VH-VL binders against q9h9l3. Designs and how they scored, part 85

Target 1, 176 residues: q9h9l3
Amino acid sequence: PRKMVAIDCEMVGTGPKGHVSSLARCSIVNYNGDVLYDEYILPPCHIVDYRTRWSGIRKQHMVNATPFKIARGQILKILTGKIVVGHAIHNDFKALQYFHPKSLTRDTSHIPPLNRKADCPENATMSLKHLTKKLLNRDIQVGKSGHSSVEDAQATMELYKLVEVEWEEHLARNPP

## First folded at step 3 (VH-VL)

Design S5a (framework fv_sotevtamab)
Fold by ESMFold2-Fast, scan of step 3:
Structure S5a (fold): chain C 176 residues (1-176), chain A 119 residues (1-119), chain B 112 residues (1-112)
Amino acid sequence: as target 1 above (176 residues)
Amino acid sequence: QVQLVQSGAEVKKPGATVKISCKVSGYTFTDYYMHWVQQAPGKGLEWMGLVDPEDGYTKYAPKFQGRVTITADTSTDTAYMELSSLRSEDTAVYYCATEWYDRSGFDYWGQGTLVTVSS
Amino acid sequence: DIVMTQSPDSLAVSLGERATINCKSSQSVLYSSNNKNYLAWYQQKPGQPPKLLIYWASTRESGVPDRFSGSGSGTDFTLTISSLQAEDVAVYYCQQYYEYPTFGQGTKLEQL
């Protein structure tokens, strides 16, 4: 069957008021959690707000960062034709300015069986941190220095693996 | 029928902290950013900061950074602005105001809360 | 910070006459990706909060009379009241929301 990867992106604020989310780091891991890609990425627009508390991005990370157009090409080569797992993954695809087929997309923020296993309402959007603590007994996104996109991508893959068989069967019967 | 209702006037001593509430009704609280604006007597408007009630994201004006804390409670549809280390120069009317993410501009405003700081 | 400067500080206009208020930003508030100017105009009457009149430099807020119009782009903006009515006596503020929001100092509009 098709290869599967998990992705997590960190965004910085660009544009008016720094409210436009622009890609500044991307991590991609394989099914086993091994890192396939992890680079800081230089947005084409001026960075207004590094959002360091959440992104972990600082000015020094931008000095040798891969320009957006180059990084995007590298990332898309990895994602194309694969099942891509993410958490609230529409934000990652938006930051990449990329459309990935729904049939090959798995969003751990919108998998009712996963919420059910966590004793959460099936239609609620639960944070990656909450689901990871509840189902894997692991703390991620700890501290004030920002998140690790590698850690987040690894946790996302592990969460998906908990419901993979059940969810793939569901999707086979109910194609998106 | 959008309404923003702020808590009542406060009188504080220098060095004190004030916390003002802004209760919203008539719209989905998480669809709008909530801003706070200061207006000193007879003066113009100064932006203090914002909170996104959907995820708790905050951004503060440099002038108030370190003294202001803005929060939102989605269970009560109420935003809060807390200002610490009060000085006489902080005597002002404080407004909460909403911004719909798509249009910008401050769509709806609270009635204002007068905070008087005196020694 | 983007500094907003209004002119004049005060203006007196007779009922039925045109009122014009200008606003200048210290740097462009036009975002090239969407071609929108991040500029709004507000009306404030004594004892009341400001009321949004215009956003995106020229878009009238719902319920605002069509005698109010906004124009300009980049750094130079104008609010026009085509035919002053008594209820239009107020202080008017421009505001940029391109960066941290900043307001002009205000223009007091009085009836002659």
Scores: ipSAE 0.000, ipTM 0.490, lowest interface PAE 13.6, mean pLDDT 87

Design S5b (framework fv_sotevtamab)
Fold by ESMFold2-Fast, scan of step 3:
Structure S5b (fold): chain C 176 residues (1-176), chain A 119 residues (1-119), chain B 112 residues (1-112)
Amino acid sequence: as target 1 above (176 residues)
Amino acid sequence: QVQLVQSGAEVKKPGATVKISCKVSGYTFTDYYMHWVQQAPGKGLEWMGLVDPEDGYTKYAPKFQGRVTITADTSTDTAYMELSSLRSEDTAVYYCARGSWYKDYFDYWGQGTLVTVSS
Amino acid sequence: DIVMTQSPDSLAVSLGERATINCKSSQSVLYSSNNKNYLAWYQQKPGQPPKLLIYWASTRESGVPDRFSGSGSGTDFTLTISSLQAEDVAVYYCQQYYEYPTFGQGTKLEQL
């Protein structure tokens, strides 16, 4: 069927007190977990807070980072027409200033069968770290030096594959 | 009904430490930042810092950095502001003020606590 | 720090007349990406805490009379009271929250 990719973005703080999330890294993997894209991205606004504990981003990563407009164009060429899997993916799309059709979007933070398999309430929003530990027996986002967006994208794709058949059937019966 | 109720007036000697409380009711304490604002007699308002009651995250104004400690106790829905090495210039009314969870304007304020640093 | 400067320091206005208070920031408090001005206005009466009147430069807080309005963008802001009531006698403060909060020095509004 339709080609499928998983995405995970890292954001830094820009704007007043660094409270605005701006794209600073994007990783995209294919169905098998192979990396299709992984670049540091230079926001158009001054970075106030690198959020390094979560993002893994430091000033050195910005020296040769791809400017936002160019990176956005590259990323959208990869995403267009594909099924895009992410965790709390609305944040990634917001940072990209991009609208992806709901019919082609899969958000692992809002898939009730996935929560059920993890022995969690079906309508709760569970973290990627928790679901990955429960269902894949794998620890991600370990330590305090920041997250790997490649690791997160790979985990997200693997989580989706656990419920893919049943969820695609559900979506076919209940189009968004 | 949202209320912020502060502890009573304090009189302290120079060099002492004061700790003021701000007990909240009528909303979920962890949903909002709690800020502290100083107002010297006949003067304007000066921001001191904030705490996020959910995780204990704090930010302090440069003028008060090193002398102010702001904390929150979720078991009693109470925020605290501790100011050390008191000087006569610290004589002021101190307010706690609630910040919107995503914005730093202050929609509710405590009644104020007068701290007098006596010579 | 962003320095907030109000003008005038004090003014006297007759009941029913318009009162205008100005606020200037040392740098822009407009964030171009969301087109928002990070600016609020407060009213303080003697012996009371400040009360929020306006946020985002022009949005009136719930329960604030519509005679109060805020305007301006970037570095220059105005609080207007269209028809002064006796209860409006107070000190008014502007506050930016583009960076860590800073307040103007205050404008004392008296009844003429």
Scores: ipSAE 0.006, ipTM 0.502, lowest interface PAE 13.7, mean pLDDT 88

Design S5c (framework fv_sotevtamab)
Fold by ESMFold2-Fast, scan of step 3:
Structure S5c (fold): chain C 176 residues (1-176), chain A 119 residues (1-119), chain B 112 residues (1-112)
Amino acid sequence: as target 1 above (176 residues)
Amino acid sequence: QVQLVQSGAEVKKPGATVKISCKVSGYTFTDYYMHWVQQAPGKGLEWMGLVDPEDGYTKYAPKFQGRVTITADTSTDTAYMELSSLRSEDTAVYYCATDTWFRSEFDYWGQGTLVTVSS
Amino acid sequence: DIVMTQSPDSLAVSLGERATINCKSSQSVLYSSNNKNYLAWYQQKPGQPPKLLIYWASTRESGVPDRFSGSGSGTDFTLTISSLQAEDVAVYYCQQYYEYPTFGQGTKLEQL
């Protein structure tokens, strides 16, 4: 079977009124939750809104941060050919300017059996925070660092593992 | 200019409830947690709890659990701390403070509100 | 809860001399994934709210004089004032923000 990783990215606001989401941190963990990659990333555009409450990113993190072009190359080497797990993962791929094969992508915000285990409507989009509290009895995204992308990637992998057997069987019978 | 402006001093009897306000200006109220900190006269700082103004999430310190209620009103950019079943040991200055560890240019506290609990 | 313990409870230092305050956490406040210590230092003068001096254990807040420095990692931290000035007489608190915030009991710094 293919190797599996989980990813979570943090974005800052660039462009007019800070409405463009630009990659500013990326964390990737393996199946067991060990960190494979965790770097602050310098956007090529001026940062107008750090979105610190959510991203956990400050001006100090941009000093000696890895330039986007270099970070993107490093990240893509890790993701290519692997099953990639994320939560609302389209946003992460968009920030990376990357297209990952749908057959190798697992989005924990769009897995009906996972919502069912959480006593949520199967087709609803539930937050990572809500699913983690309901299914893992753990509070994330509180009082520490904004949203830690490492913590979020680890939680995302653990959530996927709860439905992995069932969902992989489903995907084998119903290829995306 | 970021400001946290608290309501004025209160004098309460044992068993009463006090509610203190903290009005925010100069930043987006929903961007940061609002914390409340107690400081008894001549003593150190004790964290009481926080509220997330965006969704109303709260977390309270065990010492105050069951007696403290922290709320936020986004229509007025005002946070509140309510403490019930007051005891003489609750006599203290109460501060609101914003969670700004992730913005190096900001660390903002209210001016403090003295609550005196006496018969 | 993470318990923060400061030492000494009070100290007296002459103007121009070095002042050293220690802080110990009951568990590590080092987050291994970003290699950051979630530790801050505050200064409080009578009748005033606390003022942030240092965050991430060693990063000085904007406007804080160079004589203030923080060091340490994991569970053991130090605030150093390299050359005491009269305006530095205050109570100093360490605070962790790795979990929900907890403060040390405070260290009163007095001028000899």
Scores: ipSAE 0.000, ipTM 0.441, lowest interface PAE 16.7, mean pLDDT 85

Design S5d (framework fv_sotevtamab)
Fold by ESMFold2-Fast, scan of step 3:
Structure S5d (fold): chain C 176 residues (1-176), chain A 118 residues (1-118), chain B 112 residues (1-112)
Amino acid sequence: as target 1 above (176 residues)
Amino acid sequence: QVQLVQSGAEVKKPGATVKISCKVSGYTFTDYYMHWVQQAPGKGLEWMGLVDPEDGYTKYAPKFQGRVTITADTSTDTAYMELSSLRSEDTAVYYCATSEWLYGMDVWGQGTLVTVSS
Amino acid sequence: DIVMTQSPDSLAVSLGERATINCKSSQSVLYSSNNKNYLAWYQQKPGQPPKLLIYWASTRESGVPDRFSGSGSGTDFTLTISSLQAEDVAVYYCQQYYEYPTFGQGTKLEQL
């Protein structure tokens, strides 16, 4: 029974000049890459900047989007008690206003063995696109109107699988 | 076991205010939304609004906006529904009900009869 | 708001026979992004609060007998009781939660 999921969130700009990042979409996939959750989410604050080039979010997606409070409850139910994999995952947790235990968190932007396999410095923060191209020989985040959070979550899970055995052994020996 | 217990029946005159309570037991009060639903005699169900006990967030149905106030007291695990400027058409059984998120209200209180008459 | 209309207003069915209740919404309650229908069914017996039977149009709530089933999509929904039992005599309500919740007017199910 797999107790591991991967998450990727899209944010839009709220607040003065759109400088605040607010959750506007969340995708969660299981160990095999099957979608468990994928919803557009309505921020409680006025959207100033859709950041469409990166987020893929447009006004039309907000018409029947799930309100933040309700979406947050649904998402946290899926994440609670599971190992959660993400890339620069602190941004996703910040947007969710959520603290996930470090012992159950796996951040593919901060796994030294993964960088090593990609021939990158162990302590560098590499983009999801770069790691996916180098290690999986796949291009993600291609297209004319933003990223697919489903595609990003799936790529993140596959990247983690490349180092899963090694990294889980390391964490067992060196608990967070 | 999960249980919602409401306060007893009320008899009010037109123009009065009524405040009814819903005491929660058997689950974590802040993990669920609390809804209030009105059912007039011989009529169907009308959703009035909800509160999130965690942060006090409220949402009200347009029909009741301006007359209804829904609150939660986390120190006593009790939700309240206050309805002001009572009219004869407000005579109804009022239910509290809980939901983990937007879908379906799965646990309901026993109901509180409010009678408004001159 | 979304108006929910049930048919028939009342229905009499013999024990062991099938009961069918229909519900129509004034606009679609199917959310295309997740392919879910934001539709629930409730049972209410005299002097009791409503009891949730079905959510997401066809998912049975825990503890609800399998003789109860929900079907439909978009604007047209059906609650079916495959073999009526005496304890099923009640008023049944459909409810949408696509927008702020609204209920149908109710269908009274009686035993013949």
Scores: ipSAE 0.005, ipTM 0.461, lowest interface PAE 16.5, mean pLDDT 86

Design S5e (framework fv_sotevtamab)
Fold by ESMFold2-Fast, scan of step 3:
Structure S5e (fold): chain C 176 residues (1-176), chain A 119 residues (1-119), chain B 112 residues (1-112)
Amino acid sequence: as target 1 above (176 residues)
Amino acid sequence: QVQLVQSGAEVKKPGATVKISCKVSGYTFTDYYMHWVQQAPGKGLEWMGLVDPEDGYTKYAPKFQGRVTITADTSTDTAYMELSSLRSEDTAVYYCARDYWRGDYFDYWGQGTLVTVSS
Amino acid sequence: DIVMTQSPDSLAVSLGERATINCKSSQSVLYSSNNKNYLAWYQQKPGQPPKLLIYWASTRESGVPDRFSGSGSGTDFTLTISSLQAEDVAVYYCQQYYEYPTFGQGTKLEQL
């Protein structure tokens, strides 16, 4: 479907002890996995904790990063009116300070048929890494250099495609 | 239900090393940081450090840096705190405590382990 | 380091009466961007670990009786027990988590 994209964001820690999650990278891919957007993003607040082990972000990436307000505008133009696929996607929307309609949102951490295919409890929240290994036989988020948001967005789209027909039929019968 | 169960009381001589365990149950061990807090007899609470069980990341308070080592074993869902070069002023109850998110407030605590350092 | 100072060091209150414990931080623990105070309150009884009562200065932890309330912002905070019960006799600690954790010295609450 031409109106479907997958998103994955990386956050850094701002505020006290780096507790607040602030957007620092966003990757968006289309249905086929082609990159539509991939930029480092400069938070409006001082970065306390780069969270490099998770985010892959270092101080050098901030030098040419797009300021948050500009990046947010660009990202929202891509997302608006489209079906947006993500994993634990509420975290991404929170970091973007954005509300996306639930009817157009697909969260691969909350799709019971996907967990069922992975031999996991229907209502459990499974990590993207686990589902990707179990269902696609592919290792993502390997090593200590942090995650690739492009790789994560691509994996998320491929996972959704495994249950797309079944889940879209379910949503048509049971609108959110 | 969430439980943090610590190892029993220890008596050590000055200069010795002590290693205390904190076994968790009722939640996913790798989803929360585990902290250690010292409470000397009749005194208040003092933060020692934390470990992230998922990847072994640690952070230590300056007062204990160089003497404390905090580790986690995901195969047994157990966190450890090792304190070396023990002194009489290290006599205290030691608590493990789970934080809600990255050094926030502590929602669950172990029962405490008394370490007595005496000759 | 952020220094936490409680007052009084001890107080005695009759059953059914109001108890108030104050906590002052050496620096503001209010983060302006999210408008949250990084302040928690704990109760500790002899031989037991501390028990979380309040977080974000005024949010009561699940299972904590409604007679316990937290208030204040920035540098000045108060824990209030509206009607003291016998089981409330304990030492109370405030804790900031704006930086790495530091605790107040504790306030011993006794029954008059």
Scores: ipSAE 0.006, ipTM 0.503, lowest interface PAE 12.6, mean pLDDT 88

Design S5f (framework fv_sotevtamab)
Fold by ESMFold2-Fast, scan of step 3:
Structure S5f (fold): chain C 176 residues (1-176), chain A 118 residues (1-118), chain B 112 residues (1-112)
Amino acid sequence: as target 1 above (176 residues)
Amino acid sequence: QVQLVQSGAEVKKPGATVKISCKVSGYTFTDYYMHWVQQAPGKGLEWMGLVDPEDGYTKYAPKFQGRVTITADTSTDTAYMELSSLRSEDTAVYYCATLWGEYSFDYWGQGTLVTVSS
Amino acid sequence: DIVMTQSPDSLAVSLGERATINCKSSQSVLYSSNNKNYLAWYQQKPGQPPKLLIYWASTRESGVPDRFSGSGSGTDFTLTISSLQAEDVAVYYCQQYYEYPTFGQGTKLEQL
């Protein structure tokens, strides 16, 4: 009954030596994989490590990036009241400094039926890249130029759809 | 609740390669860097490097650069440290640790003794 | 490349007396944006991994007795044990986490 979206964020290193992960891009897609939000986000702290190999973020992306406080407001408007799907989604919510209700959160890194379909141990935390290759026969996060948060959000939604009926029934019987 | 469990002691010959594992439980493996620290007998602590389990980012200390490889397998929540071209000076206890003191999330494995001798 | 230097290398203190260990960094570990010192203190007993005592230069880790305190800012830091207990005999290390981690050489604390 609730609308469903998938989210993926890219983080850059801020604070001493880039130790702190700060939000620098967020992509949100709807159930069909259409992009609802995709913006570069300017952290409130100085960026010391762009982590470009993984984040795909370069200094040029920060020039007209949306300030964190404004981007956070826009993102929360989209997420509020919806079922939010992500992979290791705790990291995304932490970067957003946001609490999303557990009953409306779906983490594809912690769904036992999904791991079972991939012939992986039910309690293991599998990477998005591995699950996507195993279950969708698709290669994501290819090359050294960084990840696409749009690609990752789309893959995450497609993975969830493989177990949606089974998992929603499980959650209805075993509320979190 | 949080545990870092390392593989057992190793005895190696000079020139060999050793690979030590560190299996974590009780927290989200991808939320923290995993560091490796060397401690030679009767000596102090020396940082070797780290891996970010979320994306495979690595950073190595200059002393070990070219000989150390640190990896993480998120499917098994296990970090690895591989040290090649072993010499007698590499005889030490090796620790995996979160070293995330910034958030009071600082856990250490029990240590793995690696002995390099003829 | 931050070098951590401790002093003294070793000290002996009688039970109930104050023990003081110093740590100096080759450059400031104070981060201006949050005004925090990225400095920790560890205790290590023989055959055990190091145990975190203090982080942010002066914040005591949960479960650590209040006789342990940290002070200092920038490049000059001190660990104080106000009244030495037998269980405090150990090697103590300072560690910066402003850059990639580096440790001091250690200070061996013995009971006099």
Scores: ipSAE 0.000, ipTM 0.468, lowest interface PAE 15.6, mean pLDDT 87

Design S5g (framework fv_sotevtamab)
Fold by ESMFold2-Fast, scan of step 3:
Structure S5g (fold): chain C 176 residues (1-176), chain A 119 residues (1-119), chain B 112 residues (1-112)
Amino acid sequence: as target 1 above (176 residues)
Amino acid sequence: QVQLVQSGAEVKKPGATVKISCKVSGYTFTDYYMHWVQQAPGKGLEWMGLVDPEDGYTKYAPKFQGRVTITADTSTDTAYMELSSLRSEDTAVYYCATYDWKSGYFDYWGQGTLVTVSS
Amino acid sequence: DIVMTQSPDSLAVSLGERATINCKSSQSVLYSSNNKNYLAWYQQKPGQPPKLLIYWASTRESGVPDRFSGSGSGTDFTLTISSLQAEDVAVYYCQQYYEYPTFGQGTKLEQL
């Protein structure tokens, strides 16, 4: 069977007033939730805003971080040819400056059956935190020190597994 | 330096199976997908598929799905392409190829292996 | 699958003259987020594997002569050889890497 991974990235603010989102951490887990990749990544531009409340990233993490160009290569090697699961995954791909084939992309923020299981409107965009609490009875993104991209990637894979059979069948009948 | 060295030419009968090897050196084998490309005599290049040497993941082009098997052996840094139920139309040069991580295009190719299918 | 179509199928050009080869993709290979075209050009001589000339539609590979240039965006791409040399006689292929790789059918460039 085709390999599946889940990804979650953390971004920091670069550019004028920190308005540009730049990749600063990436976590990738396999189907079982085992970590395949988890590195802090040094943006090529000056970091204006660490966005620590959400990213969990601090200056100390940047000291030995992998430069963006090297990290990107490592990450793309893992993603290429695999089904990639994420939540609002277009943000991760944008930060990676990468296009992943739509046929191999699964976005848990846009899967109607998943929302249905959570008693939410099918076409609403629900947060990863909400879906994880409702469907897996697990609290993620807790506290003020930022999110764990490993935790988020693991939750995302588990959420997808709840609808995998149904959604893969739907995609086979209705190719993107 | 990066080198991809393929096994030698093969002559096969229709219905047979051929297995071609591609031994790599000069880079970490598990860091890149290995691709296979077919080129029939006087024709263009056709992508056949890829393997991820790290975990054995494969993806095949629809034209070859069901007949091609691509594998990798990390103990010998060697990729393989096996094509079954050979037909005369499978007479071609087969290439292994990998690309630089930063660009996504093919930048390293094997020398090619000629497979002739004839009775 | 993204289908790549080249034109012409063959082209004869005198030494020192300009050669132009076109490539069209059935879908855009421009990723708007990074503004890059996932398109490469290869040269292939008889008995040899393809050699990379251009990537990202317009970036020349190290060691490739300045007379080779790539242009275009989205679905329409061009490879230009500004002044043909004898060693440029070859078949040229475009390739997209926006999805799993697909190649154009090739353009045979001959000396007139």
Scores: ipSAE 0.005, ipTM 0.462, lowest interface PAE 16.6, mean pLDDT 87

Design S6 (framework fv_sotevtamab)
Fold by ESMFold2-Fast, scan of step 3:
Structure S6 (fold): chain C 176 residues (1-176), chain A 123 residues (1-123), chain B 112 residues (1-112)
Amino acid sequence: as target 1 above (176 residues)
Amino acid sequence: QVQLVQSGAEVKKPGATVKISCKVSGFTFTDYYMHWVQQAPGKGLEWMGRIDPEYGNTKYAEKFQGRVTITADTSTDTAYMELSSLRSEDTAVYYCATGYYDFRSGYSYFDYWGQGTLVTVSS
Amino acid sequence: DIVMTQSPDSLAVSLGERATINCKSSQSVLYDSNNYNYLAWYQQKPGQPPKLLIYYASTRESGVPDRFSGSGSGTDFTLTISSLQAEDVAVYYCQQYWSYPTFGQGTKLEQL
């Protein structure tokens, strides 16, 4: 069977008024939830807004952070050839400036059977926090100190596993 | 058919290092965690640690941390367990094992075992 | 940190009679969200590796005779052999996989 990993990235604001989202942390876990990668990443542009409430990133985390170019290389080595699971994963790939094949991408924000299990409309885009509470009975992204990308990646993999058999069969019949 | 075949018995002096192998067949080596379990003579089973052969990441039990090293060679589908600074208390049968990993708990039960390797530590 | 305690340490049972082995965990191994108990049972005969019998407390491994059954939840678990056969003489171990794997001390089952 094809290897599977889950990813979650944290972004900070760069560019005019901090409107550009730049990668500042990335966590990758394997199928079993073990951490394969978890590094703070230094954007190539000046950080205007740390977005700490959501990202959990503070200036101190940037002191010894891995430069973007180096981190990107490390991350892509892990992702290449694998099924990559994420929540609203387009944002993660955009921050990585990376194209991952659609056939190997699984986005838990766009899996109708997962919403159905959570008693949510199949076409609605539900947050990771909401789906995790509904289906795993677990609170993530708690408090105002920012999110843990490790916790988010682990939750995302667990959510995918709830529909994995059904969704993989669907994708085999209806290739993206 | 799934098989885990371990290397033969070893006799070591106190303070020595032992390295035992576990060659797997009948499944994709990188799809499963490989674990090591110690069983002292007439005693029960004690988990030592495990490796993910695909990435090389390991976890070790506190009792063995600092003395045990688990490695994997994907070119030969072989896992290794190396135990250093051997003591008489390390005399035991050592098993490699693999099985389903439950992502919710983070740990495994073991549906496949090697035949065991007896390591005797004596002066 | 989870300690597994089996009882009795040994028992002797006549062929055809019921054998019951108990296992107690120092902490619950029940995952509330999925209602699974992270507990397995193994059989070990002299000179052989352990053989998986039961996982998730009550699910029988493929190829294991139906006279073997597992029951219990949370902290208290039981392995039952409904009608002892000669080949069932062995040491039996429970194992939790809620945390780092830990095993019970073993129960030696002998034929009376």
Scores: ipSAE 0.000, ipTM 0.465, lowest interface PAE 17.7, mean pLDDT 86

